# Ledger of designs, part 34: VHH binders against Translation initiation factor eIF2B subunit alpha (eif-2Balpha)

Target 1, 305 residues: Translation initiation factor eIF2B subunit alpha (eif-2Balpha), of Caenorhabditis elegans (p34604)
Amino acid sequence: MVQESIISSFRGKLENDPSKSTSLATVETLLEVLDRSRATTVAEFQNELNQVVAALEKTDYSSTSIRSAADLFTRFTSLAPAALLDQEDFSQVLDLYRQRARSFIKNVRGSRAKISKCARLFFTHHMNILTHSYSKVVLETILDAHKSGYHLHVWVTESQPDASGKLVFEELKKNGVPTTLVLDSCVGYVMERIQAVLVGAEGVMETGGIINKIGTVNVCIIAKSRHVPVYVCAETIKFVREFPLNQADIPQEFKYRTSVIERNNLELEHPDVDYTAPEFLTLIITDVGAMKPEAVGEELIKMYI
Key: E = the ipSAE of ESMFold2; O = the ipSAE of OpenDDE; V2 = 0.75 times the mean of E and O plus 0.25 times the DockQ between their complexes.

## First folded at step 19 (VHH; framework vhh_7aqx_2)

Design M6 (from K2 with I110F; at its last look DockQ between E and O 0.81; V2 from the best seeds 0.74)
Fold by ESMFold2, look of step 19:
Structure M6 (fold): chain B 305 residues (1-305), chain A 125 residues (1-125)
Amino acid sequence: as target 1 above (305 residues)
Amino acid sequence: QVQLQESGGGLVQAGGSLRLSCTTSGFTFSDYAMGWFRQAPGEEREFVGAISWSGDTTDYADSVKGRFTISRDNAKNTFYLQMNSLKTEDTAVYYCAADRRFYPGEWLDFDYDYWGQGTQVTVSS
C-alpha cells in the first residue's frame, strides 16, 4: 500500500521531465525514502530500500536501469565509517547517508555533460554518425557537438518496434542537425558512409558488453565488419554486475517489460533489448572517462569497493 | 611492479624548449592512456595533456595548446612531452600518469592508477 505512493512519485518524475532518465528518477525516488526513513539500524534501512526497489522493478520502465541505479545508490550512500556505526544514535548515520545521497545525485545530474565533452574528443569536424534508438545522453552529445561548430550528418534508424528513432530524428532536425532517417534493415547499406556508430546503453555489463534497444547488436556487428568504430555513451550509473556470455544469459527482466513477464508466455514474445558482446565495441565513453570495454570490470569493482 | 620515471627536466630560459620523457615498466603500456600533470609551489596540481592508448587522440589544457605536444612510442613503452615557447609560468614539477581511462582535462588527477615521481622544470626570465 505504501509502495503505491512511491511508484506514483517515480512515474511523476519521468512524466514531468522528458530529459530525465529512469536511472536518475530511481535515485531521486530512493532519496525520498531516505529522507523519510526512521530506521534505527542499517539492516532495517536496507530492508526499506529493498522493498522500494522491488516495487519499482514491477513497473514497465527499464529493469536494467532501475537495478543498476539502485545498487550503486545503496552502495555509495550506505557506506559509513565503522566508528560512526558504533554510536547509539542511528539518526546521525541516516544524516550522513542523506548527505552522500545528495552528492551522488548531483554527480549523476552532471554526468551527461562530462560524457558529451569526452565524446567530442573522438569526433572530427565533418563526420557521418549512425545512431540507433533513443538515448538522451547520445542526443545531448550530438547537440553539444553541433552547437560547438561540428558539421555532423546523423543517420538515425527507426528503431522498431516502438519507432523511438523518429523522436531522435525530429529533435535533431528541429535543432538544425543534418539528419537522415533510415530503416533498421538499411544499416548495412549505409555503413560505408559512416565514420562512427554512437549508441547509448540501458546497461553496461561487467564483461564490457552492453544491453541496449533490440537491433543494437546487428548495428555493431555490421560496424565491426566495416571497421567502423562503435562508441557507447553511458553513465557509470548504468554499470551492472552481470557477466553474460550470450543472449540467453541476460536476465529476462532486462529483455521483457514486467507486464509481458507476468503473462508467462515468453517463448512467443519479442525481446525489448539485445546484448552486444565487448568485441563489437570500441570504447565506452562515461562520466569518468573513455575506456576500452575490457576495463569496465575493474572500474565496476572500484565503484562497489 | 609498476614504475613510471620522468626525465629531461631542468633549467631553461624563457622562450626555449624542453623535452620530457616518461619511461614505464610493469604493465602493458598500450593498454593505458597517459597524461602529463604539473604542480607549482603552493598551487593545485593541474592537467597539462593526455593521450589515448594508440596515440591517435590527444587533449591539452588551454594554457599549453599550440606550445606543447604529447606523443607516445608503444614499442619503447615511453611517453613524451615536447615543450616549446616556454614561459616562466610553466615552472613546476611535471608528473606522468597512467590509467586505463582517457580523461578530458576537467577530472581530478588523483584518479589515475599510477604516477611517476616527478621532474622539475624551471623557466627563468
Scores: ipSAE 0.553, ipTM 0.831, lowest interface PAE 1.8, mean pLDDT 86
Fold by OpenDDE, look of step 19:
Structure M6 (fold): chain B 305 residues (1-305), chain A 125 residues (1-125)
Amino acid sequence: as target 1 above (305 residues)
Amino acid sequence: QVQLQESGGGLVQAGGSLRLSCTTSGFTFSDYAMGWFRQAPGEEREFVGAISWSGDTTDYADSVKGRFTISRDNAKNTFYLQMNSLKTEDTAVYYCAADRRFYPGEWLDFDYDYWGQGTQVTVSS
């Protein structure tokens, strides 16, 4: 019952605010748990969080985003001075966790704006950009650039099977951004017109590679072959401690929705995401700055220290 | 050991030019974005400009835009600050810095990983 209520809260956060990321919804949900927690030990509290995270991962929302957000949240909140931990009253520790959690969430909420600002450093005033699928941070980045006087032309892939790119296309059009919808199969054809590829990430791996909507790796390989830079816009909360070497190394839970895993033969299913290795990426643009893919590992370590 | 060493500072008249250099060692230079900062007496350290890894992208403070230019030579592990049309208000200790990240200079809550010792630039009227 408790798990159902938590899941409901989590879903509600996302349903009530379409602009809210899965990651943000995750940490907000965890904060709620923290606010209500009556744990008396670190272990007890950690267990409580783990249970909630497990429940969230049973949803059909991005497991990668949930896991990365939860891990970072837990890491961030678990930092307490030894002096506080030695006290018999654990309530003070929880209070500290709450404060830290709120600060963390505040930073997460501001991450897209920072990414957008950082990304503009790499834009030219008349840039043709190709994007794949639907990314909130990419969309915001483009729109902000447009509002700032950049004359962008955005090429958006339709991004089958759900045609999520059409949503981006429509939003850009609504905002007066010159945009062209592109068949996924036409990416190679249009790449000669593209000056930069801008994509989001469902997860940023320790390798510096990304997990993103199926078709991303195709776009990036094509871009690389044509010497078109590939910029990834991703919040640091999407950094995950995974080290995949290939497509097969991606965890099943990252590839498929929970409902699909539970009910279907995965051999008959194609994944919702693919892995783009770091060699096909130029920069990861984050709320803590732009970095080369090879720098992601170090940044990830810093985040966990 | 990581080392950043500034050079080229000195006294110059207003309207004059000066070129600062920052020579680095102890890390892979091309893996780092580089930045220039300055601190005037009684003032806080302020961002001057930064340059990305390959030199393709630069960022400047508004106060120096059009007057200052940053460049880098990865083969020499050195990057530069060309200061033209110097003003008395440009008087400060100038510091070079290195970070694996490239981010807007206005982000004051961020800190570069490595710093030089600084070089004095004095612009006289």
Scores: ipSAE 0.889, ipTM 0.949, lowest interface PAE 0.3, mean pLDDT 94
ESMFold2 (binder alone), look of step 19: mean pLDDT 81; pTM 0.832

## First folded at step 20 (VHH; framework vhh_7aqx_2)

Design N1 (from M1 with L108K; at its last look DockQ between E and O 0.73; V2 from the best seeds 0.67)
Fold by OpenDDE, look of step 20:
Structure N1 (fold): chain B 305 residues (1-305), chain A 125 residues (1-125)
Amino acid sequence: as target 1 above (305 residues)
Amino acid sequence: QVQLQESGGGLVQAGGSLRLSCTTSGFTFSDYAMGWFRQAPGEEREFVGAISWSGDTTDYADSVKGRFTISRDNAKNTFYLQMNSLKTEDTAVYYCAADRRFYPGEWKDVEYDYWGQGTQVTVSS
């Protein structure tokens, strides 16, 4: 069984650092598990990680982000030479895993900066950007662009039901970025003023589509109808091996918080996220470069080979 | 079969201009970002410039900014490197490359899907 202390550590990471993503918190937590592991076989260690991941997914944090981060973490850390695996002493393998894990986490921590830098190449001076909800990477991207001399005007949706967009609005305002808060229902009205839509993602699907805050698909469909490009800023750690064809194909655990699922009346609930199909997206801007949505599947394969 | 073929290289005097072309086949050209690289004798291959899928976005090495221009024609499966104000230090074999991704700031550290054979550019004093 996963110790309560591990879950507490995970929660603590997020509560004590508002800038920390769920994905990063996940992999850092897994590193802690790895550091403490006394496993003697690959299978034993894998089982240990799986138990932790299962426990984390029972929290109300994004299951999509947790899963994608955990999967990638496991993939990167589990690579060991055959010569080491053939040894009776598994401690050397664990040490290798620890080294790889730390390297991996280091890269994850640098991902936002890379995304921000990449995204700026697709910006123009005096561009009006619309963003939906609260995304750490999007916020950093905009702020960095502003600091670099881009004269952006950012339109932010309130993003009901939690009005997460207000947080973005306030942060932008605080940093001197011209910004306007708009109703979710005003997106169509404002779109004629927008040159680009910039959104984050809780998950990037193998299809090239994204799971993001409810209302994202509406924004992107409207943008597409007006020929406004939609740019997604997402770390590769958010790539997930799911191939949804529609909203219904999205796993329940991705759509609803665990606490909501446990109420066993999902018919009366609205999902917290929606799926935006790749045809409504222009680019996925990641820490490994920008790509078209249709390229995501190939990149995902590369990540796991 | 995937093919990338560079052309337009040759001998040119310093201050002169040259236009390179890279003609491609065997893949969906519009789905790939395209890049130019060069390698001088005894030196490592270096990034020259790149162009996005639609041609709307370009990125250049600092050493060639303002002098070189990259463009593409997706209907012809060809992209170009216009080199103006050439310098002796621009002498190198120039290669074209293709990748599904666009790599601002990371051009040297990535694996590209496809490469051309290269074309020699010699700038004389």
Scores: ipSAE 0.551, ipTM 0.824, lowest interface PAE 0.8, mean pLDDT 92
Fold by ESMFold2, look of step 20:
Structure N1 (fold): chain B 305 residues (1-305), chain A 125 residues (1-125)
Amino acid sequence: as target 1 above (305 residues)
Amino acid sequence: QVQLQESGGGLVQAGGSLRLSCTTSGFTFSDYAMGWFRQAPGEEREFVGAISWSGDTTDYADSVKGRFTISRDNAKNTFYLQMNSLKTEDTAVYYCAADRRFYPGEWKDVEYDYWGQGTQVTVSS
C-alpha cells in the first residue's frame, strides 16, 4: 500500500537522523508525495495530502506536530496565480508547488540557526541558564552562544520520567560547556543563581502559553516568583490554534501518544506534558523574531492569512 | 491611524553629529520594537540599528557600531538615533520602523510592519 511505503519513509527519516524533528520529517515526507503526484486538479492533490497526513497521525509520533506541520506546508506551498490555475496543464501548478515546498523545507531546516542567533541578542556575557528537558533548538542555541564566546553555566533538570535532560547534560559537557545536572525538584533551590530560564515547546498556543514536557510549568512558576525571565525557543511550525484554560483542558493528543489513547485508561496514565500560561513567560523566540507572549495570537493569524 | 514621523535630518560636515527623532502615534509604543534604516539613491534599504520594547537590548549594523547610538523614551512615544563621527557614506534617507517582533538586523526574509516617511541626512566632505 502507498500508506505503508510512506510511513516507512517517514520512520526512516526520524530513525536515521536523531536531530530531525517530527515536524521536519512530516514536511519532507509531504514533499515526496508532491514529487510523485499525478494529480490533475488542486482538489485531487489536496486529497492525496490529506490521506497521507491521516496515515502519519496513526503512528506513535506526535500527531499534533504532524498536523501543525502539514497545515503550514499546505498554506505555504498552495499560493498559485489565478491565471496559472486556469491552464489545463496542471503539471505547471505542481512544479510551482514543488518549488515552493523546497523553499519552505529549506527555511524549516534553517529555523534552529535563526532562533539561536535571535536568542543570543538577549544573552549577557556571563550567564547562569536553567533548562528543562531536551529541546534540540535550546541545545543548539546554547552551543552557538558558547562557540561565540559567551561564558555560560547551564543547569539542566534530569526531566523524569524519561531522564532526557541527562542527554543534554552529556552533550553540553562533551562540548566544554560548564554544566550541572539537577533533580527536577531542585529548581527552587537553584533559581536564585539563575539569570534566565531557556526552554523549548511542543506547542505554542494562540493565547501565548506553551505546552511542553511535564515539569515546565513548575520551572516557570518558580522563575516568575524570583523575577527570572523565561525565554521559550520555538519554531513557528510549533504554533497551534489552541487555547487551554487549565491542565485538564490540554488536548489529549498532546498529553498521550495515539497508542495510549486507543489502548489505555487515561485516568491512570502519567501525562507527558503540561501547560504554562503566558503570564509566566517573558519572550517567545522564533525563526521570525522574538515576541512577547501576548503578540502570538496576532502573529498566528498572519500565518493563516 | 498608525504614524511614524522622522525629524532632525539635514546637512552636516564629515566628522560631525546629528540626532534623529521618530515620534509615533496610533499604537501602544511600549509594545513595539523600533528600528532605523537608511537608503542612498540607487541602493537597497540598509539596516542601521534596532532596539527592543523596553530599550534593554540593541542591535547595530557593523558599519555604524560604535558611532551610532539608539535609544527610546516610552513616556514620550519617541525613538532616537544619535549619529556621531559622520562619514560621507552615511548620506541617505533615514527611516524609522516599528514591529511587534525584535530580530537580528541582517535578516532579509522579514520586514517591519510600520514605516515612517524618511528624513534626509547629507554628510559633506
Scores: ipSAE 0.761, ipTM 0.912, lowest interface PAE 0.6, mean pLDDT 88
ESMFold2 (binder alone), look of step 20: mean pLDDT 82; pTM 0.840

Design N2 (from M1 with L108Y; at its last look DockQ between E and O 0.87; V2 from the best seeds 0.80)
Fold by OpenDDE, look of step 20:
Structure N2 (fold): chain B 305 residues (1-305), chain A 125 residues (1-125)
Amino acid sequence: as target 1 above (305 residues)
Amino acid sequence: QVQLQESGGGLVQAGGSLRLSCTTSGFTFSDYAMGWFRQAPGEEREFVGAISWSGDTTDYADSVKGRFTISRDNAKNTFYLQMNSLKTEDTAVYYCAADRRFYPGEWYDVEYDYWGQGTQVTVSS
């Protein structure tokens, strides 16, 4: 089925390029759909995209990232002049969508570099940074800073249950960045040595809070209690139009892998991610600049106008 | 209504100093990062410097680093550009700008939400 091939393509994008984010893979996949689309109406095309997105969300990749990326992609691609929409030939509209999609993707591909540049404005030359889990944008940010002459020491949590932090640790070590791997339970112990917490996000909520690897909220609460700033590096493509008030308000599909949802009693499962409320975050550093968590809602509005 | 008003511009000799002020109203000043820009005749508007919400972080164009200093007083809804060791090439209309986001100076200034009307700074030889 067309859907199976699309899912295969999506998986292939991620498996063949470990540096590729779920978000980027999502929009690239959607572009592929757009390129092949023979839709004759906006509604038809939208339905095609929705079906694909639904299929992608059935994978065990971050549903949050998929959804946010898809929503923004759809928003940006769906912008067409009324005069063009009134034409009988919908092919011109599709062509416009394709152009916009490509432009959008180009911007997404450059987002991590921009974030890295922006984040560096908040670094000091001899800063001890603590990071949690594995984030491509955080890793790139740290490495770029190191290459730019910053003498950072990076403390990395092991980030159970998959020990994703070890990957970050190894990569930093490989690149000559002073780094220390610590137990998740050691975060409180080492926080007195930390000048900043730097974490990624699977999703940035409208609240200004983030969904990220389980254990993130603990790190950030501890940081706040010690007056250590928490910086989130996140692409705008990860902004989600969700307004959670607590952990329970987070959609289940964001908290658990699809395979877990389908097979297990969620009451007996630990989530893969947690919600960190905006009060525990200092800045959201994005490809459109650094902002306070409370400014995220406004930025979302701008993106969707 | 959002207002940004620059003041302190004028004529100064090369090597001299000038302090610009930007007074704001109509928005919560502390929620915005502030920036200074300038535009010389026949030239494009260029970034001069920016300051974060609390004033903890600043960024400057390479051409003004070490000579210019930006500060802010959130209680007065005002931020400043102290210009020292002025050069003839610093002659321009200087604009203040506001945005909820803090940007690297290399990013294009079109992203700022609010702009002042500008104040003329002329540096004579």
Scores: ipSAE 0.874, ipTM 0.944, lowest interface PAE 0.4, mean pLDDT 93
Fold by ESMFold2, look of step 20:
Structure N2 (fold): chain B 305 residues (1-305), chain A 125 residues (1-125)
Amino acid sequence: as target 1 above (305 residues)
Amino acid sequence: QVQLQESGGGLVQAGGSLRLSCTTSGFTFSDYAMGWFRQAPGEEREFVGAISWSGDTTDYADSVKGRFTISRDNAKNTFYLQMNSLKTEDTAVYYCAADRRFYPGEWYDVEYDYWGQGTQVTVSS
C-alpha cells in the first residue's frame, strides 16, 4: 500500500511535468521515501530504498534511468560519518541524509542549464547541426544557443521506429529555429553540410562510449568518416559502470524499451538502442564540464570513490 | 609526478606587456585543458582564461578580454599567457592549472586537477 502510494507519486511527477526527466523524478521520489522513513540503521534504510527502487523499475518508464539515478542518490546521500553512527539517535543520520538529498536534487535540476552553457563553448555563430532522436538536454542546448544569438540550422533525423525526432523538429520550428527533418537513411547525404553532430545518451559507459537511440552508431560512424565532430550532451546522472565491447555486450535492460507489464520477452523485440564506441565520439559534454571520451573512466571513479 | 612550473613574471609599468609560460611534465599534455588563474593579496583566486586540449577553443574572464591571449604548444608541452595593456589591478600571483575537463570560467566551484606554484606579476603605476 505504501509502495503503491510512492509509485503513484512517481507517475504523477512525470505526467504533470513533460520536461521532467525520469532520473529527476526518481530522486525526488526517493527523497519522499527518506522524509517518511523511520529506519533505525543504515542497513534498514538501504533495504527500504532498494525495495522502492525495485518497484519503480517495474513501471513503464526507463529502468536504466531509474537505476542510474538511484545509485547516485545512494552514493551522495546515505552514508554517515563514523562519529554519527555512535549516536543513540539515528534521526541525526536521517537528517543529514535529507540535507544531502536536497542538495543533490538541486544540482540535478540545474544540470541541463550547465550542459547548455558548456556546449556553447564549442559552437560557432553560424552552424549546421545534425541531431538524432529526442533528447531533452540536446533540445535545451539548441534552444539556449538560438536565444543567445547563434544562427543555427538543425537537421533532425526522423528516428524510426518511434519517430521521436519529429517531436524535436516541431519544437524547434515552434521556437523559430531553422530546421529540416530527414530520413535516418539520409545522414550520409547531408553530413558534408554539417559542422557538428549533437546527440544525447541513455547511458555513458565507463569506456567513454554511449548507449543511445538505435541509429546513433550509424550517425557517428558517418560523422567520423567526414571529420565532423560528435558532441554528446549527457548529465552525469546517466554515467554507468559498464564496459561493453560490442553490440552484444549492451546490458539487456537497455536493448529494448517496451512495457514490462504488457510484454516480457526482450529477446524477441526490435532493439531500441545501440552502442557507439568512444573512437567515434569527440566530446562528452556534462554538468561538470566537457571531456574527451577517454577521461570518462577517471571522472566516474571520482563520483564513486 | 605531475609538475607545472610558471615563469616570465616580474615588474612592468602600466600599459606594458608580459608573457607568462607554464612548462609541464609527468602527464600527456595534449590530454589536458589548461587554465590561468590569479590571486591578489587578501583576495580569492580568480579565473583568467582557459584553453582546450588542442588549443582550438578558449574562454576568458571579462576583466581580461581583448588584453590577454592564451595559447599552447603541444609539441613543447608549454602553455602561454600573453598579457598586454597591463593595469595595476592585474598585479597578482599567476597560477597555471591543468584538468582533463574544459568548462566555462564562471564555474568557479570546479577545481582543476593540477596546479603550479605561481609567478608574481607586479604592475607599477
Scores: ipSAE 0.669, ipTM 0.878, lowest interface PAE 0.9, mean pLDDT 86
ESMFold2 (binder alone), look of step 20: mean pLDDT 81; pTM 0.825

## First folded at step 21 (VHH; framework vhh_7aqx_2)

Design L1 (from K2 with I110V; at its last look DockQ between E and O 0.94; V2 from the best seeds 0.82)
Fold by ESMFold2, look of step 21:
Structure L1 (fold): chain B 305 residues (1-305), chain A 125 residues (1-125)
Amino acid sequence: as target 1 above (305 residues)
Amino acid sequence: QVQLQESGGGLVQAGGSLRLSCTTSGFTFSDYAMGWFRQAPGEEREFVGAISWSGDTTDYADSVKGRFTISRDNAKNTFYLQMNSLKTEDTAVYYCAADRRFYPGEWLDVDYDYWGQGTQVTVSS
């Protein structure tokens, strides 16, 4: 009952607020677990969290986002001073975890605004931008620059098969941003007009590469061949401890929805995401600053230590 | 041993110019963004300007924009601040700093990885 009610709460957060990321919904859900927890030991609490995370990963939401968010939530919230670990009453440890969790979530909620400000450092006042798929942080970044007086023209791929790029196109047009919607296959044709590629990420790998909507690697390879910089906007909650060498190394749960995996028919399916190696990326722009892809591993270590 | 050493500070008349240098060692300079900060007596440290890894992107505090120019020479592991049209309110200890990340100067809660010892700049009437 508990796991089903927590899954319903998780789905509700995403369904009731279209702007909320899977990552944020995950950490808000884990805070609910923490708020209600009656655990008496660290091990008991960690087991409780692990069971909830496993249940969340069975949904059809991004496993990459759920795993990265849960890992960072656990690391950021569960460190305790040695003095507190020796106390008789574990409730004080849980109260410390709750305080840390609320602070962590506050920082996560502020991440898109920080990324938008940081990304603007790399914009010129007259700029053609290509974006692939739908990223809430990329959308906010573009809108923030537009409101600040930047004269942008945004080229948006359709991002098949779900056509999520059409949502970005519609939102940009509604806000008065000059935009052109193009086929995914049109990227090579338009790239010579583009000053920068701006994409999001579902996960930023320890290698400095990214996992993002299928088609992203194509965009980035073409951008590199035309000497167009590729800027990735990603919250640090999206950082993932994985070291893929190629597309095959990407865990299957990152590539396919859980319902697809459970059907055991992967020979007939296409993946939802691809991997773009760091050599095709210029910068990862995050809520803790812009960094070269090579620096991601060091920033991940800081988060996990 | 990471080392940042500022030089070029001193006394200058208002309206004058001064050029600060920050020489670095003990890390791969081209992997780091660089920043200039300053602190007047009794005041909080304030951001002056920052420059990206290659030097292609800069960010300046509004108070110095148009008067100060930052640059870097990755072959010499050196970071520069050219200060023109100096005012008495520019009087401060100037610090260079290095970080693997490049971010807006108004992010006050982000601290750079490495700091120099500072050099005094005094602008007289």
Scores: ipSAE 0.694, ipTM 0.883, lowest interface PAE 0.8, mean pLDDT 88
Fold by OpenDDE, look of step 21:
Structure L1 (fold): chain B 305 residues (1-305), chain A 125 residues (1-125)
Amino acid sequence: as target 1 above (305 residues)
Amino acid sequence: QVQLQESGGGLVQAGGSLRLSCTTSGFTFSDYAMGWFRQAPGEEREFVGAISWSGDTTDYADSVKGRFTISRDNAKNTFYLQMNSLKTEDTAVYYCAADRRFYPGEWLDVDYDYWGQGTQVTVSS
């Protein structure tokens, strides 16, 4: 019953606000649990959080985003002075956790705006951008740039199998941004017109590589071959302590929706995401600044230590 | 050991020019974005400008835009601040800084990983 309630709350957050990221919904859900927690020990509280995460991972929302968000949330909330931990009354610790959690969430909510601002440093006033699939942060970045006077032409891949790129295309068109929808197979053809590739990420790996919508790696490889810079817009909450070496190393839960894992033969399924190695990426643009892929590992260390 | 050393500061008349240099050692220079900051007496340290890893991207404070130019030579582990059309209000200690990340200059809460000792720039009327 508790699990169902958690999932319902989580889903409600996302369904009621299409602009809300999976990551933000995750941490908001965790905060709700924290606010109601009556835990008397760190271990008990940690267990509560773990149960929440487990519940959320049963949904078809991005497991990568849920996991990364949850891990970072837990890390930030679990930091308490030894003096407080030594007290018999755990309520003060929980209060601290709540304060930290709220601060954390506030930062997460402001992350897209920061990314957008940072990204513009790498834009020219008249540039052709290619984006793949649907990324909220990328869309916001482009729209903000447009509003700021940049004359962008955005090339959007349709992004099969769900054609999520069409949503981006429509939104850009609605906002007066010159945009062209292209087939995924047309990326090589149009790349000679592109000055930058801008993509989101479901997860940023410790390698500096990213997990993103299937087809991302193709786009990035083509871009690299044509010396077109690839910029990844990603919130730090997307950073994951994973070190994949290849596509096969990506966890199944990252590659497939939970419902697919449970119901289908994965040998007959193609993944929903792929891994783009750091060598095909130029910059990771985050709410804490732009960095080279190679610097991601160091940032992760800073976040978790 | 990481070292950042500023040079080129001094006394100059208003309208004059100076070129500051920051020479670095102890880290892979090309892996770091570089920044210039300044602090006038009684004032807070303020952002002057920054340059990305390859030098392809720069950002400047509004107060120095059009007058100051930042460049870098990765082969020499050095980056520069060319200051033209200097004003008395440009008088400050100028610091060079390094960080693996590149930040918008308007971000006030950013702390660069490494800092130089600073060089005095004095602009007289």
Scores: ipSAE 0.880, ipTM 0.948, lowest interface PAE 0.4, mean pLDDT 93
ESMFold2 (binder alone), look of step 21: mean pLDDT 82; pTM 0.830

